# Ledger of designs, part 3: VH-VL binders against q7z2y8r1479to1720

Target 1, 242 residues: q7z2y8r1479to1720
Amino acid sequence: DKRLFVLSILGLQSSGKSTVLNALFGLQFTVSAGKCTQGAYMQLLKVEETFTEELGFDFVLAVDTEGLRAPEHSNKSKDRDNELVTFVIGLANLTLINIFGENPSEMQDILQIVVQAFLRMKQVKIFPSCLFVHQNVGEATATDQTMDGRRRLEQKLDEMAAIAAEQEQCLDVTCFSDVIRFDVNTHVYYFAHLWDGNPPMAPPNPRYSHNVQQLKSRILMTATQESRGNIMKISDVKSRVQ

## First folded at step 2 (VH-VL)

Design r13 (framework fv_romlusevimab)
Fold by ESMFold2-Fast, scan of step 2:
Structure r13 (fold): chain C 242 residues (1-242), chain A 121 residues (1-121), chain B 108 residues (1-108)
Amino acid sequence: as target 1 above (242 residues)
Amino acid sequence: QVQLVQSGSELKKPGASVKVSCKASGYTFTSYAMNWVRQAPGQGLEWMGWINTNTGNPTYAQGFTGRFVFSLDTSVSTASLQISSLKAEDTAVYYCARDYSLWEGGYFDYWGQGTTVTVSS
Amino acid sequence: SYVLTQPPSVSVAPGKTARITCGGNNIGSKSVHWYQQKPGQAPVLVIYYDSDRPSGIPERFSGSNSGNTATLTISGVEAGDEADYYCQVWDSYSDHVVFGGGTKLTVL
């Protein structure tokens, strides 16, 4: 009966994922939390009633892949991660790919798994939505730096898409935008440091608040469009997470 | 196998121009940024800038604008560095290096063998 | 502009451990990469993202990065490790790649 928007969050186990989630949905509260059989942590959040009619859904199911990062030398764990990520992305109305810090190498493995999952879903006509969130960006000349970062991310995603397409024998895919609808200029969000200066009681960074608001607006617009005829019911998700 | 093969050594007079080329093979050229790094005789490594191989947009380090131009020919997987109005202080080994990172820049996993440019009269 | 400081030289006996430091203001918040350069040759990546090793680099090469100092550690040093070593970061504020001045490792 109730309408559900499924938001998946991928990335490192480091702090930051829940901070972004809480900042985006400050007008909600947890009604249920637990771990599904596939190993993902799920948290059901009730949207404040004043917003449910406007948004078109009553609840947000936040899915977190903490523990996704495989041991460095384990090929077996990598297969399990592939299955978990494919499941989580397939379940989601929107997937946030959270990158913390400056160009962490372990994110390359996660990103490769994500691109392969999107390519496999394209083969069966499933078109998931995704957004990239990069935290801890410098304050000065941030516009120019984020533009350079977007260009490099686009190059890496295109490389991974081409490799995945060759492995899956998908001849019509040559770049990441062939896999999913992706615009590096609008689907990547950069967050400055939360605090300006040291110590911790320093005033909040104004650019951080602005970026959170932009991301929140994008998420809500995506959720609103999805809820018009295509939103899940809570009863449906129970069957799919078993 | 990934290879970056640079053009041969150049001996030039002051005021001349030189073009150093870097031909990539063994990977998708447009998926990796290309950096240029200079090393004067007996000195350390000095970053000159990079070029986005997908868009063709160059970024120059301070001190390398004007006389220095980065360009691409993606049809032959080649990046080039042109130096105009050569001066004695341009004498150095010039390296191209592939950037393997997700964002604004990271590490250089493969390097060209280097091109020696000597400016003397 | 952001500056990385390396000692100009480090000497070590064969089989012992060499430690090459790279100093920078709050460098622990940046990702540090390390290159080995032998005379007449192009640099070779030996450590990336603070502590990761490329394929083909021996396990005796390791890295760390915290606070204001990053360190390249080479255990069981061999004569073939004699080279110049450079640390490198990407300074997002200036949008510049920054190299340290280099450290000449001499194996006695």
Scores: ipSAE 0.005, ipTM 0.427, lowest interface PAE 14.2, mean pLDDT 74

Design r6 (framework fv_romlusevimab)
Fold by ESMFold2-Fast, scan of step 2:
Structure r6 (fold): chain C 242 residues (1-242), chain A 121 residues (1-121), chain B 108 residues (1-108)
Amino acid sequence: as target 1 above (242 residues)
Amino acid sequence: QVQLVQSGSELKKPGASVKVSCKASGYTFTSYAMNWVRQAPGQGLEWMGWINTYTGNPTYAQGFTGRFVFSLDTSVSTASLQISSLKAEDTAVYYCARSWYDLGYYYMDVWGQGTTVTVSS
Amino acid sequence: SYVLTQPPSVSVAPGKTARITCGGNNIGSKSVHWYQQKPGQAPVLVIYYDSDRPSGIPERFSGSNSGNTATLTISGVEAGDEADYYCQVWDSSSDHVVFGGGTKLTVL
């Protein structure tokens, strides 16, 4: 029975999710895919053998949401999206929240839905792990891990938490760290372009490799913590998805 | 505006080769896979394969290996299909269509207008 | 190899409801997408992920998918709906896109 890491990915369709996954896991082979609920798609990815020892698992079950990403879903209710997001977060060992570009306000609606979902899960004492990944940022922004960018994201998350708390009548919540264990200095990663030019013809960007290794390290640490009775075997997933 | 614009119709003799191009605009080219789909006269849609626009790796459906080559020129956001040693049965309309390939997004939401390839002596 | 089965043709009177089926083994566990193709034109996505509509597609188009059958439903059929309709899935075991054989909808 092989070891499985369940990764949920939230974000806009153009968020560069495949770029990060390819950089994290090398060559990926899809073994199985299917729909578990309306708007959530599961894909079982085989980790290349050279990376399985480094990462500590053999397969990644990637859970993705169509309802939050496709522009055609813009007319769907936020209640629907919140239920979907809560479901996919509940399955995951780790949730990646992908932000494309440098401005958190462009993702305001998605951040609000995500924060509302985390707040509702907190009410039932579920405390999922999450990481924010900013992609397609300037090299200076990625190198500096921009204090201004991190502060703007923290401020926006705090604003969304306050709004969600008011809507859910949770008056003891004033900032995002009241909702989930979160540190903007350690749970946010900035990625410049993978290539010095236009992929796949351009050479790899050395600074991208550093950020990928940091994210890999965090994912491995999370997988190690979850292995204390929470990391799944493939047989466990079959039982839960049934 | 998101668009895929294909090259014009081709009339070729058996044994010749043809290259059909598909130029993308209005979106990030490397965020979507490019699919090739053909349709012989009076017949249904036949998926030929796709190419990962980020890695350049092609996947060919059964029956579309050897004579068929998918390629990219990312500097001009263009995907190309080359058919070598043309046969009469290659007569068809060839479409390019984008799909979000990562994490199970395999529907084709934007299609090129089609390129008619006619193979006759 | 995974196979999708569609009826070759469906006829419907204007204003009535047309139902086009797509049969596949355990297709309810897959996501089904539907395309409309009018003569001389490229296909147009009309339903994706079983039941979602792209922007610009009328509300009278709907989809469902359960068990071994997916269905495209067109209510209040209009003459302009006359076209070939194709269902499509992605088969993860082969990493291949699979199309149904197509259904010609005739509005008489």
Scores: ipSAE 0.000, ipTM 0.415, lowest interface PAE 15.6, mean pLDDT 74

Design r7 (framework fv_romlusevimab)
Fold by ESMFold2-Fast, scan of step 2:
Structure r7 (fold): chain C 242 residues (1-242), chain A 118 residues (1-118), chain B 108 residues (1-108)
Amino acid sequence: as target 1 above (242 residues)
Amino acid sequence: QVQLVQSGSELKKPGASVKVSCKASGYTFTSYAMNWVRQAPGQGLEWMGWINTNTGNPTYAQGFTGRFVFSLDTSVSTASLQISSLKAEDTAVYYCARTLEYGDFDYWGQGTTVTVSS
Amino acid sequence: SYVLTQPPSVSVAPGKTARITCGGNNIGSKSVHWYQQKPGQAPVLVIYYDSDRPSGIPERFSGSNSGNTATLTISGVEAGDEADYYCQVWDSYSDHYVFGGGTKLTVL
């Protein structure tokens, strides 16, 4: 059975998530793809044989929640989202939480679900890793926006953690870093626009490309560290998905 | 049981307008997006766009802006397509079809034939 | 813009296996849905998410999707399978649904 690293991506809008996944992995070596019973879309990518020993895994399973927070789910949107997010985070070695643009209401909703999921996993001794990706930041204001954004995100995560801890009666949790290891200065990535004009013929944005490479390097570094003792076999994923 | 029932066929002259309706039943109307698909005589299926049944916000595919308007009447679980300033090239069968989570079109209306002829 | 390519026609004898292909760049990374359309009727979903069958669709219908080609396979073909078949994907890059051009299956 081959070793598998599971990378999950959560987000409020499908376009941002697909762009990040495609940029990170190119999808050239996808060997399998499909939707699981929980509604998540999965893609299996093969790691080049030359690098499997260095990385500690043979395949990457990319899990995408296409359609999360879709308006057509209005009646049961929150319950549906809670189930998908909990499943996706629980399956993953690393979860990317993708935020596209600025929408305080949508951000608060998804952050609450995410924090609750992580807190519940902590109670059963599961400690997944996460990174936040904030896309579509303007070039001229990128530095100022990222500093403000980090402060606001940290405050919201801490607020959600306190609320979730009170609901679960966890007296030892007062902020998000008590739930999982998290540093807003190193676990949040901000990306400017990828293209100016009409894709796919528009030239790539050089600053976005640089940030994608940094995120890719961080993912691979995290994957290498997390694979030690935490690696999954392909047969394990099939039993959890099916 | 889930059903999408569309209005009857229309014969129109160039420059007229037409409104095609699609009445849903057997499910919660606002939980599924409604797609519109066109099929010109002897041609394939062409996606025109979709409408969010909860918010009423439409999204149009390239080529279906301006003269084409998607709308809703949620009180009767009905989605509608209005085409203004009809042209001969609008002659086609128009289908409504529901979707969930950017997925498959599991139920389709029976189709409405719109013929534009002088 | 993303494009799906299907052969315009496929002919098969009754009882044999028909294979209808849908070509697209890295289509294996997308979820492919297949529709059957008989003359004068609305399309009917026959395969969703690459290989799953809706309730009521016979087991002789199956699907696969990898690399640049998705395939709808109909084993033990019957006269009633004669129809046009369309593949479809959601293209998250453009936020659009894309249909293939359709394949007319003729059962001789």
Scores: ipSAE 0.000, ipTM 0.403, lowest interface PAE 18.8, mean pLDDT 74

